# Miniprotein binders against q9bqp7, part 4

Target 1, 240 residues: q9bqp7
Amino acid sequence: VPQNWFPIFNPERSDKPNASDPSVPLKIPLQRNVIPSVTRVLQQTMTKQQVFLLERWKQRMILELGEDGFKEYTSNVFLQGKRFHEALESILSPQETLKERDENLLKSGYIESVQHILKDVSGVRALESAVQHETLNYIGLLDCVAEYQGKLCVIDWKTSEKPKPFIQSTFDNPLQVVAYMGAMNHDTNYSFQVQCGLIVVAYKDGSPAHPHFMDAELCSQYWTKWLLRLEEYTEKKKNQ

## First folded at step 25 (miniprotein)

Design vf1
Fold by ESMFold2, fold request of step 26:
Structure vf1 (fold): chain B 240 residues (1-240), chain A 100 residues (1-100)
Amino acid sequence: as target 1 above (240 residues)
Amino acid sequence: SKTEVEVYIWFEGDSPEELFKAIERLVKKAEELAKKLGATVKVVWFIEVYNGETEVFIYIEVKGVPEEELKKLAKRLAEEAKKLAEELGLKVEIEVYTKS
């Protein structure tokens, strides 16, 4: 139970965008300041088990690929992740033209993997947009806010390789989603709020992506866990 | 001693090759300094992509010697990280914590 609990939702805000919202998705610039980002908080509060699992995966990959092979593999995986996010932003933006889209971005297996999800996505309200929790003092950059099957969600896009599923996600992805949600709901740059989350795992081989929907109750449960991580970070910061 | 020092280092840049070079040199330096002091060192690193940028996150934990020597080691690592960033054209962020 966190010492300084704060609600994830703002009762003074609408659950859905109103008709006066902009026709183009919001893209608030990320600013560099002393306020910690969600990612920095989570990275500095990882458990020993999280670290152990990531190191075990790394060791297995190095054993299989050699050190140089592992470096090339990891570089390619993360570069493909970057291209995946760029492609999704392009696909979801109403302001993009076909001449500005890289056809190689559209051809990736990851993009094929999410096509069935994208058919259920509409009403895009924000893309690659900064959020700040003005009371709890943290910032983030969310991937997307849009409706999924009629529910307005903070959406996080994630890549995974198949048929080699040894790339494990961090345990923290749901915490990241709810931290962004809470920040957006209390950020003066936004006039609406979001109560649901969606984590979409896309596959390199084009296999159908797996959606993980988070309703308001589940988001509230993860919000409590996020607040504990933020407290842990705050206590750690006092020992600099 | 119960005291541990944690060093967090983030490198940002467009070149995976330069990022890996920074990792290798920093890990080697951390192991070298720890061995000279008789300190225990643990190094963990990951590569992530944010906002179209590639970022390396490096965690270094040192313990097993007096706190003041651990702080000196952390200072040397921070200085090495800054030199690597300048040499390799990378951005760097560093945080150091004492843990009891």
Scores: ipSAE 0.703, ipTM 0.894, lowest interface PAE 1.1, mean pLDDT 83
Fold by ESMFold2, last read:
Structure vf1 (fold): chain B 240 residues (1-240), chain A 100 residues (1-100)
Amino acid sequence: as target 1 above (240 residues)
Amino acid sequence: SKTEVEVYIWFEGDSPEELFKAIERLVKKAEELAKKLGATVKVVWFIEVYNGETEVFIYIEVKGVPEEELKKLAKRLAEEAKKLAEELGLKVEIEVYTKS
C-alpha cells in the first residue's frame, strides 16, 4: 500500500531481448554518489522484529560456539561467501577460461552445489554490474543477469551452511532482487528489460542447490514491498 | 525522553580480524560515552556479505537525555568510527538520524 506507486517495468522498453546478444556481459562500474544503495535502504528500514530475530540468532550462536568460536565461524562464512561469488563471476565470464582460474577458487562444495543450476544458465547479459533507478534514485550492484531455463532473470547467489540464514533470505532477499530488476529496467545503461528473478541457495556440503524462481507476478508482489521500504527510507532521510 | 538518535555505521574490509576489532572498540566507546552522559544506549551489529563483499553493519540507538546531548554523542561516535577505519585500514560509511 505505498503512497507513491511506480511500475517495476518500463513501458518504453521492449519485452523482447535485443536481436543480437553481446559477446561480453555488461559490467557497469558503481559510481559513488549521494544516492542510496538497495542494501542501505533495506538495512536502515529493518523492523524491530527483524533486528530481534537476527540478534537472537547471533546470541544463540555465541552461546553454542563461544565468542572466539563465533568469530571463527563468522570469518569462515565470509571468506567462503566471497570466494563463491568470485568463482561464479569467473565461471560466467567469457574472457576467463577454466584452466587459467585459481583451483582453490573453483574447488568448493558451494560450486559443486550449483553445477546443476549452471547447466540451465545461458546468455549472460550482466555480471557484477551496477544499476541505477533514474526516477526513484537508488543504486545497486547485481550479481548476474542471464537466462535460466529460457527466462531472462536477475540472479542472486546465496550460500548456506544449512542453518538459519533462511530467515534473512525469507525477509529481504526477494526485495533486493526486485529492486535491482526495477533499477535495471529504468537505467539508460541497459537496452533490455528483465521480468523474472532467481535466488539460488548453494550448500557447503555440495548438496544440490535450491533454485527459487520468481515469475513476473511474484516480482510485482515484492516490488510493492520494496516501494514501501524505499518510502520509509525517504521519510527517515528527512530527519538527518 | 521521546527523542532518540540513531547512528548507522558500516565498516568494509578484507580482514575479519580487523572488522571484529572495529566492532569491539566502537561498542566500548559507545558504552563509555553513554555512561558519561547518563544516556541509554543499544548497540546491535551484524556481519553480512553482499555481492561478494564483506561488511560490518552497526546500529546504535541513544536516548534518555536532551536531543542536543544525543547529537553530540552521535558526532563523537562518528569521529571514533572514522578514526578506527583509518587505524585498521577499513572503509567506513556513517548515517545519523533524529527519531521522534
Scores: ipSAE 0.718, ipTM 0.898, lowest interface PAE 1.0, mean pLDDT 83

Design vf4
Fold by OpenDDE base, fold request of step 26:
Structure vf4 (fold): chain B 240 residues (1-240), chain A 100 residues (1-100)
Amino acid sequence: as target 1 above (240 residues)
Amino acid sequence: SKTEVEVYIWFEGDSPEELFKAIERLVKKAEELAKKLGATVKVIWFIEVYNGETEVFIYIMVKGVPEEELKKLAKRLAEEAKKLAEELGLKVEIEVYTKS
């Protein structure tokens, strides 16, 4: 049990978004400060098992591709991931804010992969927007807040070359999502609450993306794990 | 000894190419130093975009030799990371932790 328990959901916020659907998604800039990001907390609190699995994956990839091939692979994955997020932001942004859609950004297997998910996405409330949890002292930049199949979600978009059919295959992504949810639910810049998360794994080959939906119960379970990671981080920083 | 030393390195910069060079050189240095000492080394790294800036996270764990040797290895890695940052025009953050 976390020593510093804090709720993921804010009882003071109504689940009903105020009827003024902002015509424009929120895009709060992330401020550079001394407050750790969600990513930083997760990076510094990886388990021995996670480190082992990642190292084993790396060694296997180097064995398969060679050292130079692995570098090239990683560079390409990063670049493709960046372009995918840029393309999604462009797609999910209101038409009036559409700068000239670089049609080339939309021509990717990853964009093809998520088309069936995008059909179920509506009511975009935030895109690439900063969240801050003032009490727990962490920040993050969330990809998207939107309705998925009629449920308001924090959506996190991921790219993969290999199928990730299980939420467990997404490593700390569920923790990242619930950390963003908890921060947003207690951030004064947001007037609404989110009770669900969604991790979307897009595939390079255009195969249908895997949606990993997280209901309120599953979010609460991962929230407990997030709090433990945050406590571990805090303790680690005291001993530095 | 069950002692483990963890080195966390963050590189920040506008050039993905320079960031990848930093990763390559630092990983190689970690492996070389560990081999020389007979230490076990694990290296993982991630590239992320944060606030429009590209950040590289590198985690290096060393174990299997006396704590003092591990600390010396960590110091050398930190020095190499600083040198790489200067050479490549990158920002660098370094944190070192000892777990006993």
Scores: ipSAE 0.576, ipTM 0.845, lowest interface PAE 0.9, mean pLDDT 89
Fold by ESMFold2, fold request of step 26:
Structure vf4 (fold): chain B 240 residues (1-240), chain A 100 residues (1-100)
Amino acid sequence: as target 1 above (240 residues)
Amino acid sequence: SKTEVEVYIWFEGDSPEELFKAIERLVKKAEELAKKLGATVKVIWFIEVYNGETEVFIYIMVKGVPEEELKKLAKRLAEEAKKLAEELGLKVEIEVYTKS
């Protein structure tokens, strides 16, 4: 029940790019300032249960692996996640050539995991691109905007090791997607809008990734939840 | 005292080793400063990959002494975090809140 409701979609925009739009995906640089990012809002408004679950998981892993073992484990997992995102940006870039690719980026089990998803991805409009909601005053950096099975989506890529999830809240992933979507739809750097979301969970062993499609109705439901988190953050900041 | 001060710190970088070093030094500093003042301290930290970058999120809450001392402690933690970031080649972001 947000006090300052704002629509996620912009009725003055089409979800079909204009004919004069560039063929190169947009990559708007992120500019950090006093305006909060989506991740900062979400991190500062986590519930006590979210914090408890993450802390419990971390302590269990430290107990099982030891302090040094946990550092090594998390270092490897996060390095592979970074390589995964770099590889996806390279694969999805229409300007990429074989000379420009780091062939080690393409050897990941995570990349194998998403191959069946990538076959359904086309029409890439944005890669690693900043968004700003000028009215609600927040920023973000989205992974990808592209068509998935014919639907233009904000796509968020995630990695997972089966059966050992590493520490990252998945409860907030849909909120992240819709926050980026709403910002993009009201950002003057973009001439089009997006009404769908996709969260893709890739697996280290190359097992087929899980796509989690979010249609416009589901996006609208999560948008309301995002607005509540943004309102909670704003109240926290205002009381300073 | 009902006053609490919260310090949020984010480190970003390409070296997991330097990120863990930043965590260890900052947590130790927070505990040392709180003990010296007789303040209660709670520290929670997580490390995650975010938008293809490795990030450390650190939450520090302090209470149990007068507000002026809590704000002074938070200021020292912010300066320590900035110093660590420069020393270790990391990006840093800091936010401080006072809760009554």
Scores: ipSAE 0.596, ipTM 0.852, lowest interface PAE 1.6, mean pLDDT 83
Fold by ESMFold2, fold request of step 26:
Structure vf4 (fold): chain B 240 residues (1-240), chain A 100 residues (1-100)
Amino acid sequence: as target 1 above (240 residues)
Amino acid sequence: SKTEVEVYIWFEGDSPEELFKAIERLVKKAEELAKKLGATVKVIWFIEVYNGETEVFIYIMVKGVPEEELKKLAKRLAEEAKKLAEELGLKVEIEVYTKS
């Protein structure tokens, strides 16, 4: 139970877009200040169990692939992840026209994996957009805000290899989503708010992506956990 | 010797080769310095993609010697990380915490 609870939703803000909402998705630039990002808070408040699981995963990968094989694997993950997010931003941007030149960008099992999800995505409001919680003093870059099956969501896109999905990093995915949601709902750059979240896990082999929908109640539950992590980070910084 | 010092390092860049070189050299330096002091060292690292940006995250924990030696070791690792970032054209962020 956090010492200083703060609501995830802003009662002073309507769920409806205001009259001046743009027809093009928002892309607020990230302003790198002294304010911590969501990812920095989560990385610096990992539990001993999370650290152990990361060590175990690395050790198993090195045992399976060898040191050189692990280096190649992680290099490929880097390139695949970057290309996946670039492709998604291009696909979801109403101003972009995909051409034959972009076939390497679209020749990804991850993009094939999310096609059934993308059919249900509409009303894109923000892409790769910065959020700042004015009161709790944290910042982030969210992937996407759009309607999924008629519900306005903060959407987080993740990649995973189907045969070896790890729960590492996914422990904190819901916290990341709700932290962005809370920040957006209290950020003066946005005129609307969002009450739902969606985590989409895409697979390298093109298997159908797994959507994890988070309704408002579930978001509120994870919000409490996020507040605890932020509190832990703040206390850690005081003692640095 | 119950004190632990944690060093968090983030490198950001567009070159996987330079990012891996930074990891390799920093890990080697951490192990070298820990051995010289008789300290225990734990290192994990991972490449993360976040909002289209690629970043190397490195966690180093040291213990098993007096706190002042651990802090000195952490300071040397931070200096090495900054030197590597300049040499390899990478962005770097560093945080150091002492746990007693």
Scores: ipSAE 0.669, ipTM 0.883, lowest interface PAE 1.1, mean pLDDT 83
Fold by OpenDDE base, fold request of step 26:
Structure vf4 (fold): chain B 240 residues (1-240), chain A 100 residues (1-100)
Amino acid sequence: as target 1 above (240 residues)
Amino acid sequence: SKTEVEVYIWFEGDSPEELFKAIERLVKKAEELAKKLGATVKVIWFIEVYNGETEVFIYIMVKGVPEEELKKLAKRLAEEAKKLAEELGLKVEIEVYTKS
């Protein structure tokens, strides 16, 4: 049990947009400060098992591709991931703010992969927007807040070359999502609350993306795990 | 010794090319130093983009030799990371932890 328990959901907030909520998605800039990011917390609290699995994966990839091939692969994955997020931001942004859609950004297997998910996405409320949890003292940059199948979600977009049909295969992504949810739900810059998360795994070959929907119960379970990681991080920093 | 030393390195910069160069050189340095000492080394890295800025996270764990040698290795890695940051025009953050 976390020593510093804090709720993921804010009982003072409603899930319904106030009539005054702007039609334009929020894009709050991330302020770099001494407050740790969600990513920083997760990075410094990886388990030995996670480290082992990641290193084993790396070694296998180097064995299969060679050192130079692995470098090229990782560079390409990064570039493709970046372009995918840029393309998604462009797609999900209001038409009035659409810079000339680089048609080349839209011609990707990853974009094709998520088309069936995008059909169920509506009511975009935030894109690439910073969240801060003042009490728990962490920050993050969330990809998207939107309705998925009529449920308001924090959506996290991921790219993969390999199928990830199970949420367990997404490593710490569920923790990242709930960390953003908990922060957003208690961030004064947001007038609304989210109760659900969605991890979308897009595939390079254009095969249908896997949506990993996280209901309020599953979010609460991962929130407890997040709090434990945050406590571990805080303790680690005190002992530095 | 069951002692493990963890080195966390963050590079920040606008040039993916320079960031990848930093990763490559630092990974190589870690492997070389570990090999010389007979230490076990694990290296993991991630690239993330925040607000259009690219950050590279590198985790290096070393073990299998006396703590003092591990700490010396970590120090050399930190020095290399600083040198790389200066050479490549990157920001760098470095943290070192000893786990016994």
Scores: ipSAE 0.575, ipTM 0.843, lowest interface PAE 0.9, mean pLDDT 89
Fold by OpenDDE base, fold request of step 26:
Structure vf4 (fold): chain B 240 residues (1-240), chain A 100 residues (1-100)
Amino acid sequence: as target 1 above (240 residues)
Amino acid sequence: SKTEVEVYIWFEGDSPEELFKAIERLVKKAEELAKKLGATVKVIWFIEVYNGETEVFIYIMVKGVPEEELKKLAKRLAEEAKKLAEELGLKVEIEVYTKS
């Protein structure tokens, strides 16, 4: 149990989006400062089991692809992931703000993969926007805040070459999502709150993406785990 | 000794190519140093993009030899990381932790 409990949801904020639906998604720049990012916290608090699994995966991939093949693979995965996020930002941005759509960015298996999810996405409130939790002292850059099937969600887009049909297979992504939710819900730059999360796993081959919806209950469960990771991080930093 | 030393390294830069080069060289260095000392090494790395800037995270855990040798290894890795950052025009952050 976390020693310093803090709620994920802000009771001072109405669940009803204030009628001022911003016509334009928020894009608050991330200020790099002494405040740790969500990613940094997660990176420094990985469990021995997580480390073991990742190392085992790496060794297997090197065995299968060779060292140079693994390097190329990882480079391609990264580049494809970056392009996918850029393409999604372009797609989800209002048409009036669409700079010249690089049509080439839209021609990917990953974009094809998420088409069925995008049909259920509306009411985009934020894209690539910074969040800060002032009390818990962490920051993050969230991919998207939008309605998915009529529910306002923090959406996190992921690329994978392998099926991830279960939320448990998404590693620390659920923690990342709830960390962003909790920060946004207590960030003064945001007038609204979110109660749901969505992890979308897009596939290179264009096969239908897996949506991992996180309701308020599941978000609360992962929030407790996030708080424990944050406490571990804080303790680790004191011992440095 | 049950002592483990953890080295956290972050590289930041605009060139994915240079970042990948840094990863490759540092991972190789970690494996070489660990082998030389007879230490067990685990290396994990991730690449992330923040505000258009690319960051590489590298986690290196070493164990299986005396603490002092592990600390020396960690120091050498930190020095290598700094050297790579300078050579490749990258920003670097390094943290070292000892767990007993």
Scores: ipSAE 0.580, ipTM 0.846, lowest interface PAE 0.9, mean pLDDT 89

Design vf4
Fold by ESMFold2, look of step 25:
Structure vf4 (fold): chain B 240 residues (1-240), chain A 100 residues (1-100)
Amino acid sequence: as target 1 above (240 residues)
Amino acid sequence: SKTEVEVYIWFEGDSPEELFKAIERLVKKAEELAKKLGATVKVIWFIEVYNGETEVFIYIMVKGVPEEELKKLAKRLAEEAKKLAEELGLKVEIEVYTKS
């Protein structure tokens, strides 16, 4: 149990946006980099086993592809991830025009993969938006806040080489989602809160994306794990 | 010794070519310095995309020699990372930790 527990939900805040909210999704700029980001906390608190597994995976890939082949593979994977996020932002934003470049972004297996998810997404409230937890002193940049099948969620979009049918088989993604959620729920830039999370894993070949829904109870369980990682990070900084 | 020094380095840019150059030179430098000191070194890296920018995360752990030598090695790596970032037009962030 963390020594400095703090609630993920804010009882002073509604889980439904005000009816007078603007039609344009919030995009709070990320500019307070004096305190750690969620990704920096998670990267600096990886277990020795996580580090070992990543090293082993990379060595296996290099053995199979060669060093130059692995470099090309890595560049292509992350380029496609970048284009996937750009396409999703374009699809979910109220853009006035659709140009030839945007059409090319929309023609990918990853976008095909998420189509059945997107049909259930509505009420987009935030896109690529900063969150800050002033009390716990961390920041993040969340991908999306929108309703999924009628439930307001923090949504995290991922691409993956391998299917992830169980949420615990994803790396630290659930911790990332709940960290953003807790920060948003206690961030004065937002007038509402979110109690559910969604991790969407898309595939290059267009196979149906895997949605990993996190209800409030599951979010609370992962929130406890996030608080432990944040505590570990804080202790690590003291020994710097 | 049980003392370990960890060096975390993040390079940010939009050119995978320049980011890979930074990785290759920093990893080579880490291995070279560790070998000359007789230190054990572990290096892991991966590339991520955040908010339209490409970022490289590099983890370097060194051990097996006295703490003061490990700290000097980490300082040399931090300076090399800053030099590479300036040379290649990249943004850089560096964190160093001592673990007993």
Scores: ipSAE 0.651, ipTM 0.881, lowest interface PAE 1.3, mean pLDDT 82

